# VH-VL binders against q86l99r1233to1411: the designs that were tried, part 7

Target 1, 179 residues: q86l99r1233to1411
Amino acid sequence: SNKESLPFRRDVIEKVINHLRENSLDTEGIFRLSGNMESVRGIVKSFAHGEPNLSFEVHNISNALKHYLRSLDPPLIPYEFFLMLLDARKNEDAETIRNIFWKIPSDNRVVLTLLVDLMVKISENSNVNKMNSKNLSIVFGPTILKPRTPTLDRMALMTETQLQCGIIQTFIEDFHYIF

## First folded at step 1 (VH-VL)

Design u01 (framework fv_umesolerbart)
Fold by ESMFold2-Fast, scan of step 1:
Structure u01 (fold): chain C 179 residues (1-179), chain A 118 residues (1-118), chain B 107 residues (1-107)
Amino acid sequence: as target 1 above (179 residues)
Amino acid sequence: EVQLVESGGDLVQPGGSLRLSCAASGFTFSSYSMNWVRQAPGKGLEWVSFISSSGSTIYYADSVKGRFTISRDNAKKSLYLQMTSLRAEDTAVYYCARDYEDWYFDLWGQGTLVTVSS
Amino acid sequence: EIVMTQSPATLSVSPGERATLSCRASQSVSSNLAWYQQKPGQAPRRLIYGASTRATGIPARFSGSGSGTEFTLTISSLQSEDFAIYYCQQYNNWPLTFGGGTKVEIK
């Protein structure tokens, strides 16, 4: 409540994703391994101000994108889609997941498409970078898809987290069907 | 009237440079991504380059990477293609084409002819 | 890159007849396929997108079908203004790619 969120800058996110597409596909543990916290904080600040600083080591840039996406309120996948996506995943209904994807607002949908396309390319190089679709889903599930009001029930949280990760894994594995 | 008008096509020597322009009118240019698509005489369509509405995302066909640069000026409602190190196989009519971030084209210009010959 | 293959290269048809044009993708493009019409000396014109959705102003005689790797454009009862070259385009993956075109000409 009343927590300051960073602005959604589609142009900045696109620049950062393009940089990572060009520079990170062969990087071991991309998005999983932590960058230098001071560097990451500075990069995130540059994203918020519309001038992405991409001169840093790739783990710092990837973690900055992750933190920036996590800070968005509403999240990249708007709150109204949360429960319906979890229900579709629970029912293993890829057609409904695809239909929901195409209802996402255009700017969010374009960014999501670029982000998932990057995740597909990273997962295709998992023999080198060690980041398969499951690994990426653990990183991005809670980052881009979350409820307005987090549950305090430990068991419900675990179930929600599994479904959130499942949605992202479905996006990666069924990319050409959904996107 | 909603339209795109290309200009800048000319006869150039191999190894030469040329800048194409595309002027947009009748719509909010800054809301649309833009593309260059070319067509060699008597041949089919070949996608050349994409630029997002903000100008931040850019893609190129492998055949032109490192030689062509796409850019836009939203204040001037104009799209550009800077071509360098031109080859005979770059001879084509160059079209600018509009998409709404869906990457299929709903509006095309009339084209401008680039001829690369000695 | 995804290679788009159109067949036949040339189709000879009389006015009033049905024309069926094929487009094949080297890998799945889902329903992310568009069709364009190009008349001599003119820019291409969008006919179909999403494999089967007609663009605004396109006559009902044009219809698209297919998904995945196999797509068809059908022109029922061909009119004189329909003699043109038709291109398919996938927009599922970068780079964007077009088929080689099918020329629909008078028999």
Scores: ipSAE 0.000, ipTM 0.450, lowest interface PAE 19.6, mean pLDDT 87

Design u02 (framework fv_umesolerbart)
Fold by ESMFold2-Fast, scan of step 1:
Structure u02 (fold): chain C 179 residues (1-179), chain A 121 residues (1-121), chain B 107 residues (1-107)
Amino acid sequence: as target 1 above (179 residues)
Amino acid sequence: EVQLVESGGDLVQPGGSLRLSCAASGFTFSSYEMNWVRQAPGKGLEWVSFISSSGSTIYYADSVKGRFTISRDNAKKSLYLQMTSLRAEDTAVYYCARDYYDSSGYPFDYWGQGTLVTVSS
Amino acid sequence: EIVMTQSPATLSVSPGERATLSCRASQSVSSNLAWYQQKPGQAPRRLIYGASTRATGIPARFSGSGSGTEFTLTISSLQSEDFAIYYCQQYNNWPLTFGGGTKVEIK
């Protein structure tokens, strides 16, 4: 692990997600197209200070959110839920996924709800923004859901990656059922 | 000019192995997601596998899981498909196809010419 | 997986006539649907993406419509070069899936 952990700031994350919901739904390649890395670093620094700087171009803000979420330890979906979510997805069991979601700590659950709601709205505008549920699952699967101890087995790693992305797709597709 | 050129198709016996390659030119290969799609003689299109631009995210069709491995080498601008435990039903023309990119590509905006894999005894 | 069903399997039309091809998804794919044209011995060519957006260089006689589960490809005045097999494809969910194809042939 060579990543630096950033503090979990629910209020900061909520402000950033709300800004993106209002300003990014028609933006091509949102979350995928790279921002200016110097700007992204500056924005992430503002998150750490509790004063999110949202005056930047939307791609820089979206990339800053990705970096911030990816740097959380524990991740947005706590480690304890990793294997049980993968097992439920493997069995295509949306009801169990829903039950697990409602066991997630309230601050994490609220943030996850706002994030997935944003993903739903982005995917609904994919004809304009070119980010469908598949693209969003690739971005957010490994970002918000990961094991405490990574596997070294190549076949298991491939299976886990597919299931991680599958969970995000289930969250997007079954949003009104799960959330 | 965007170009994708597949190679490696051959006649192999059931249970055999084969590696397919796709050479890319005319675009920034490292910025694009890539796919393998196959077509059995006289049949329709079947998606086989996906790899993200960095190579970190991979998906397979259920029919090939555990037998095929997709990989890429961005420095060499090449995409690969390692096939093992080949079956008669894997007989097909295999296409590589380019997917989503920074300047608004959608699947599958460019395809290679295809390479024929025949599995028979 | 999402099952894509195309109808009819074969459509016989004369040059200058309109051809209408249907594609149905077993569950909603939003507007994340593409149409491809394939001529004998050739790789497929993308015609439409996002259900209704024509790819660069595709003639205006090709148009796509629909959203959710019901989609249509229309060729308004069929030319001799349009006799081919047409495939729809959803790219909303993994695994990516194609329809069985509609062969457009001369009457």
Scores: ipSAE 0.000, ipTM 0.541, lowest interface PAE 15.3, mean pLDDT 87

Design u03 (framework fv_umesolerbart)
Fold by ESMFold2-Fast, scan of step 1:
Structure u03 (fold): chain C 179 residues (1-179), chain A 121 residues (1-121), chain B 107 residues (1-107)
Amino acid sequence: as target 1 above (179 residues)
Amino acid sequence: EVQLVESGGDLVQPGGSLRLSCAASGFTFSSYSMNWVRQAPGKGLEWVSFISSSGSTIYYADSVKGRFTISRDNAKKSLYLQMTSLRAEDTAVYYCAREGYDFWSGYYDYWGQGTLVTVSS
Amino acid sequence: EIVMTQSPATLSVSPGERATLSCRASQSVSSNLAWYQQKPGQAPRRLIYGASTRATGIPARFSGSGSGTEFTLTISSLQSEDFAIYYCQQYNNWPYTFGGGTKVEIK
């Protein structure tokens, strides 16, 4: 909630991701199923204060992380990388996606690495939790990668959303190549 | 072993056009991202343009955007820079440079000898 | 864009002396920082990458250090062939940016 440090708090996000890594890998529908909205709101408020409250049920914590990442402006993947990543995905060019990843600012890149590593571990346990790389890409594509000026054209929006999801799916599936 | 050889630099009038070429040898050209970097006489290095290994991702410095076009031909192992609407401020030695292949990939591990472009009336 | 500032602009040293060159970034670039050497009439040559990793064939007298926003290139005992202009380059954020260069010249 501080003017100078909002909205991005690397240390808070790292603590939350580490908690989810330890507690959520067997949870069905993790990140997809909703939590209690009053609990989620309280948890997000604790993130803003720099001391995440992790004493809640795991769906509340995962939804709080999702909500917090969605509220970031600029987003976790800065605006300047949006079109270049979409273009690379459109051409199915994992090497260019990798090159762009390494150009992301270090704090954002470290957080993105931890987040994608969590997504990899969740997807590896998809037989139990029902969240494969495609499911996770639908959750996180629009959350961490978005344009500075949203399109109002419905068809263009649908195409952009598919490419956004494709980038995150590439991050998960080619993790050991890209990260 | 690794060689990059630029050509195409010339004296040109303001508003004119030139095409620079860079011939690569001694490595798998299609596996590396390539850049053009220029240096005005007596001045420092300025990045001009980037092209990914496949050619699908391209970036330009704001000073040349809309006027310069980078391209590559992996079969011919060649990099190109098409320059249009040239200005006196574009006068420089133009280097082609290869990006490193390791995890950090953004440093330039090999440079060509450069080709001089002079824009003058 | 990240602005890279090198200091001093010119460093006058005698052969056998130690030279210390500074490079500052306007924002953190982690360790994604390279150093290049350019001799008159020649293309730049890679010396250091990853802030501190010496490129193959580069003499041990060249060393790099630093992380985040402050970086240093040290030449421990200058040889006659080391008189050149040295550039730092960040490759953490697009666009990649160079410092203005430090000229190492004979005193």
Scores: ipSAE 0.000, ipTM 0.447, lowest interface PAE 19.1, mean pLDDT 86

Design u04 (framework fv_umesolerbart)
Fold by ESMFold2-Fast, scan of step 1:
Structure u04 (fold): chain C 179 residues (1-179), chain A 120 residues (1-120), chain B 107 residues (1-107)
Amino acid sequence: as target 1 above (179 residues)
Amino acid sequence: EVQLVESGGDLVQPGGSLRLSCAASGFTFSDYSMNWVRQAPGKGLEWVSFISSSGSYIYYADSVKGRFTISRDNAKKSLYLQMTSLRAEDTAVYYCARDLSEDYGWFDPWGQGTLVTVSS
Amino acid sequence: EIVMTQSPATLSVSPGERATLSCRASQSVSSNLAWYQQKPGQAPRRLIYGASTRATGIPARFSGSGSGTEFTLTISSLQSEDFAIYYCQQYNNWPLTFGGGTKVEIK
């Protein structure tokens, strides 16, 4: 519902990601372990007002970012790039994935770069935080990359989900090549 | 604290209907796909149904397709399973289980379960 | 549907011994396989996902291996709390399917 959709605020997302980069790299289960629902909703509302409330504990802030990104319509990676990214991933073509990344609109691309850089730093600390590139891809694949029209075929949806997560994993693992 | 609490299990006659509920707390419910998994007394686990975080993607085990309907209310942080045309074979403890993503299919946490008994 | 077959149905072992549990898929599930532990009267507890990734809080004595159609859960030195039923589950294809379980009991 449009009543539940939040505006895309690059400035807000940048502040939230910077906060998490400084405060969450050693946090076990970051982005996976839940926060308090009431706190998360309050933080997400502050994003809509352009003044992110970062006074909460880190799991609440990370879940608020995840919820906010999930609520975006269009998603962080615009709909038109969905199928072409899946095709490039299916072909294991990192150069094509890189070329597609650089066609993403600048505000979305900058936010995606900051988000993936955060994911890289988290994954490098996975011995402590238990979140490797695969774990993060499961969290962020469906959050930032999705089709305009839902896939109704079960087998096709499973294949799409694996490719969708694979794209995020490629972003993390080949970060310095792609970004 | 991440928690799932099922309710609605009861004794019901064959051919009857029953609605199960699962109340979520301690996490952003709208970010997670949810599942129902059942276990007949003394038997193994059987996956029953899946619903994506948005509610747009739904899947059922063949044994319940056309008889059970999964739904969710993200504002109320609740998951539902509406069961119709119940059979003796549907007798089981029904677990609500959180998925990590829309379609990943491995579960943590699980609720405590609610017992459904279909018998005359 | 993908059929998951676990063997043995029952494994009798003494504390301190190594237990090896098998799970076979009727077709390839890649590494999309999870292992769960269930004790009487309790909900299942996630042990391993992605065939070999240990869930948070799970002791190092639990390890998973395999890919494709053949998978193994190993408990390197059984503790008293490890006597339970273990289930494998594929999440590669719909419908999601569980194995029939392996009961690990004290000899």
Scores: ipSAE 0.000, ipTM 0.440, lowest interface PAE 19.3, mean pLDDT 85

Design u05 (framework fv_umesolerbart)
Fold by ESMFold2-Fast, scan of step 1:
Structure u05 (fold): chain C 179 residues (1-179), chain A 119 residues (1-119), chain B 107 residues (1-107)
Amino acid sequence: as target 1 above (179 residues)
Amino acid sequence: EVQLVESGGDLVQPGGSLRLSCAASGFTFSSYEMNWVRQAPGKGLEWVSFISSSGSTIYYADSVKGRFTISRDNAKKSLYLQMTSLRAEDTAVYYCARGDYYEYGMDVWGQGTLVTVSS
Amino acid sequence: EIVMTQSPATLSVSPGERATLSCRASQSVSSDLAWYQQKPGQAPRRLIYGASTRATGIPARFSGSGSGTEFTLTISSLQSEDFAIYYCQQYNNWPLTFGGGTKVEIK
């Protein structure tokens, strides 16, 4: 497979998320602490082949999911929704965020729902795992939500990053309203 | 000790069939992708076939498509290559090789088994 | 298929000298390239993967570089045990393909 962009495989992502839901909720620093680089790359390759290798320790699997999602082009939340989600977040308009979510293509929306559900469960156990909704938003904001053209201006990039993270935090905190 | 041992190489008539085996030991066989790679006498390496860890994803070189079948038995820790309609140009040492994780190439190789296709 | 071309076919080097081996891909393989060493009568041995990462146990005198279509394997101070045939291999796209090999022989 071409390594510049990995194929979007809903079934693989679902299996990986289900594994993490069962095995990672009590893991300190889940998604934050690094795994072994060689193991992570091996796991990502297994995702690309349609057969996720889940026999590794949980930090390697979680980092592999993170890197796999970062490799998607278009990203998990398609480019066309980027500016409208940022605008809705800037206006603190949860109803518009919900309306936009339901316009996302069904395979992307199902994966996003499973991923955010996992983030909700991790955040609910943050006294043990030390990963609250803010921590998870920092990890996943830039991972699943990107502009078509990279922002080069530093001040604009800072504002953009804050809004990207805010969208993910809204997904986690208002999960039952939006999803 | 991580080890791969091929067997089954033989002298075969053109048009004949042969099955190669590769026995794995010292690692969790069911967690790794496997490959067959061959080398004709005095020539370079030629990749033949790939099988994913579960056996669901399989690829072949164009030169062997429709004639060779790769398979594995994870319970027996064994890899197989069923060869049919053999041709003189299939004469080679056949290696099984472990695909080690993402983008690491082939890290463990067997010693090879010689297949000779001749009248 | 992606065609891998190695040059030169044969490289004559004296012990202690630097050997530089080239590998070209007919289209970009990113950094998905491995180098193997094969001695007469033996199975290949992986030296480098990811274009530049040295495999465990491989001496520091072996180094890989390059990305896209142009790759180099360098042996900085060639030892007697390094006289062998070297193959590059891409694993970017199916089918997997090897270069034709470079034979490193004593001058």
Scores: ipSAE 0.000, ipTM 0.476, lowest interface PAE 13.6, mean pLDDT 87

Design u06 (framework fv_umesolerbart)
Fold by ESMFold2-Fast, scan of step 1:
Structure u06 (fold): chain C 179 residues (1-179), chain A 120 residues (1-120), chain B 107 residues (1-107)
Amino acid sequence: as target 1 above (179 residues)
Amino acid sequence: EVQLVESGGDLVQPGGSLRLSCAASGFTFSSYSMNWVRQAPGKGLEWVSFISSSGSYIYYADSVKGRFTISRDNAKKSLYLQMTSLRAEDTAVYYCARDFYGDYEGFDYWGQGTLVTVSS
Amino acid sequence: EIVMTQSPATLSVSPGERATLSCRASQSVSSNLAWYQQKPGQAPRRLIYGASTRATGIPARFSGSGSGTEFTLTISSLQSEDFAIYYCQQYNDWPLTFGGGTKVEIK
């Protein structure tokens, strides 16, 4: 990938997540439906400078958060936790997943907690917004949890993707145990 | 509104080639993964190929691997299927269908289809 | 490849009756299952996704249930416009696969 990494701004991410918690729980297809991609890119650049414009339509803001998280290097869940989380999920070991979560650096862990709390609230309102825990896991699995070097083996990639999604789904469904 | 319009279906002899197009409008084409799905006359649905929003990830059904190539042009808002070494069993209506890579909620919009007939 | 098996192949039902359609996956697809309706000469229309979530604009008489390998689509009070072919589709693994279809026809 040839895109420049963006700075990790905990304060900005917290503001954006809080805005979405207040304004997006009834929005159909939140995080799924596209915004205007030029607007999204502009909003993402403002996040890097600490001045998010939250007056935009909610789909532009949600897509900007998604793009910003995807652009982080290292990702929100640092690279060193990738394989150990996948192994714990493969073994259906929720206790180990919880133990790994609490080893994540504190700023990343706080942001992850806020993000998953938002996902929990969205999933609880899935009858209205059409976004259940599985839908959200597919969106955020590859976004916040990824290997340093992606595999070129398609079968391995498919297995990794299923486990990535499974970890995020576990975070949502077992939130009060893990977080 | 969201529209997908297929074109390029024709009568082709076995061993021939044909290129299908799908023109998209009413949504941000570059944000969505796209699929080709076919249906032989009187038969069920068969998934043919997938391309991610960026074009970086591509998958094919085993029946078409090595013969069909999916591609897209996001600037032109178009999806393509290049078909080579066509066989009688490729005779079908070909639909383009939209999904969202990273979401996988099935196909929410379909085109009207374009008929490909492979016959001597 | 995950094989999707639908039963029955044909279901004969009178208007106002309940129709129950079955779909079985050869291995677990979690809840990553969609249902489509296709009328003669038309493209398919998505009815259900995530095994049980109705797509926007789909009447309440359509409901989906199940997880893992066993799924059902229920039409609670069949209307004349519901006579069609119904397909299930898994989107858990590549390649994407459809069931063979269930034709719901008038008795």
Scores: ipSAE 0.000, ipTM 0.466, lowest interface PAE 16.2, mean pLDDT 86

Design u07 (framework fv_umesolerbart)
Fold by ESMFold2-Fast, scan of step 1:
Structure u07 (fold): chain C 179 residues (1-179), chain A 122 residues (1-122), chain B 107 residues (1-107)
Amino acid sequence: as target 1 above (179 residues)
Amino acid sequence: EVQLVESGGDLVQPGGSLRLSCAASGFTFSSYEMNWVRQAPGKGLEWVSFISSSGSTIYYADSVKGRFTISRDNAKKSLYLQMTSLRAEDTAVYYCAREPYDYVWGSYFDYWGQGTLVTVSS
Amino acid sequence: EIVMTQSPATLSVSPGERATLSCRASQSVSSNLAWYQQKPGQAPRRLIYGASTRATGIPARFSGSGSGTEFTLTISSLQSEDFAIYYCQQYNNWPLTFGGGTKVEIK
């Protein structure tokens, strides 16, 4: 067991996503461009304390959210849904993906809904911010959806990565059908 | 109790290869970032490599880039360092070191192993 | 990379006296600085992190101060077990870097 386990803080994530919705939609390379390492560290620590520090540049805040989500264990989409989502995506079965989404625990599902809604709004402004659904899927696929045991087979890893990205892209493009 | 135990250190010829292991116990290994740090005889500490808890993010010191590969097996609770093209300057005690659970990558180290000695000599 | 410089290289101190060790960063590391103690044949042991926070179990005679580029480790009333080599480490930027160490030896 983890001493002082990393808390899944729905309230913190909601505040950060709301801030990004208000301040980042026209920002070029949002979530793709790196932030300042010192600033990102400070922001992530503020998330741990339950009082997110949002006074920083949007790239630092977006990277802090990315790091925080990546650090969650279990991940935002719990391990038990990994293989079934990859299988549904492989079969291009959006109905099964929707059915699986609605089986995700409620706090995780609400956070995922807010995150994907933000990604939809960013992608709608892609002519300005240059982040379309494919670009966002590359960022968030490995961040919120991962296996309990990573594969050591390079070909299998490549296939899994493509499917992980495909799931996120499906969430964005079929948002009103799935969510 | 938290324990980290390194093994695999040996005498190797220049240009040779060696694999170091670090066995973790007493904590949830899959939740912690791990590092390798080395110390040449009579010299100071030098950070070598970082691996994230999932294994997806890896960083290396410039002195070992292209020659060393860090990896982990969370099911076996083990950290590895595959060393190739070894040089005399790689002679050192190699420590595995754990980062505290603090939300950021690249931090200070709360637990260290006892170290394993690698000697690169002809 | 951020270069960490420790001074002096060696401090000769009598038991019961105060030791002051310095650590300088080539650029600001904020408060992201840790201090370690290493005794011969042993792995380093964490003393201080966040420039001034004592790790659990570390005696009160150890104190850290500073921010930015200038940091100090103070050992008040040195005990016989405190004779060791002390290293500072920055964790503000990749790559992680250590100072060259200060050896605290008996006078």
Scores: ipSAE 0.000, ipTM 0.482, lowest interface PAE 13.8, mean pLDDT 87

Design u08 (framework fv_umesolerbart)
Fold by ESMFold2-Fast, scan of step 1:
Structure u08 (fold): chain C 179 residues (1-179), chain A 123 residues (1-123), chain B 107 residues (1-107)
Amino acid sequence: as target 1 above (179 residues)
Amino acid sequence: EVQLVESGGDLVQPGGSLRLSCAASGFTFSSYSMNWVRQAPGKGLEWVSFISSSGSTIYYADSVKGRFTISRDNAKKSLYLQMTSLRAEDTAVYYCARDQYSDEYYYYGMDVWGQGTLVTVSS
Amino acid sequence: EIVMTQSPATLSVSPGERATLSCRASQSVSSNLAWYQQKPGQAPRRLIYGASTRATGIPARFSGSGSGTEFTLTISSLQSEDFAIYYCQQYNNWPLTFGGGTKVEIK
């Protein structure tokens, strides 16, 4: 495999999220609709150089952020928290989810907080942008929360995916309790 | 303007073949899963086939499995339905319809529909 | 496949009245249910998804409710443009399936 992971840059991610907070809340299908692939690659390359190029259309910027987060290894929510978050969601235990959140390393936790805060603001404008908490959970569940070893059983994968999405939906809906 | 336009409907004899096309405009076609849905004259809606945004995941209704093939060309922004071994029961208006979301585990119904193209299978 | 049953087949109502349409699934579809409106000679139009979420531009008089196997579409204060055929559709399981439709006509 010739997979290259991008370095985790908190400062870059913060700048990109702040730009999207200011420019994307009314954009239909934000994070869902594809950007121009050449533009997305150029933006992601600017992330690696520490100077994000935000002069592009919002769909290109949002897809660049999504691509960047997906490329992180370990993922934004480190592997060690995966099963315990899924178990807490299965038990509908928001208190345990909150306790696990506060165990996440500080740089990852700050980025996760900014990302979920953006998702909350987008979901509050879902009448215009068509991205409610469920829609956003489908985008970000597998992007920021995944097992170290991929699940191969199809029935288990389906259950796992529902729980991954459920965790993100809980983050959005119970934001002021958890974060 | 977001739009889907079907073409290719015709009168075909039983056992014949026909290819339907659906042209997309006004949105990023490569980001959406697509469906074919048909409606026999005076009857209700019947789902026919699904294709994911990348083309890697495909599903068919049992009534058409082995006879119909769904495909897409994201560069041409087009969806296709190749129909073979046509039967009188395949007579219907065929709609192409955009699924709101591309993930195979979640769908939000079909938010954009074409005008339909009529396929008549008769001698 | 999951069989979707709509009742009644035909509902006769007067303008300004409330119309209540039912949709039943042969097994649970959670909240993965959409409602469509179709007028003669036209393509279907999505009204509701997720059992209760109105699609963009759909008037507030349309509301959906239910989960699992029993679902309802309600049209409060029916307008002349609302006389159409309404279909429910589940998207919980493959294959996707539609109900047989309920025709809402003038009394």
Scores: ipSAE 0.000, ipTM 0.455, lowest interface PAE 16.2, mean pLDDT 86

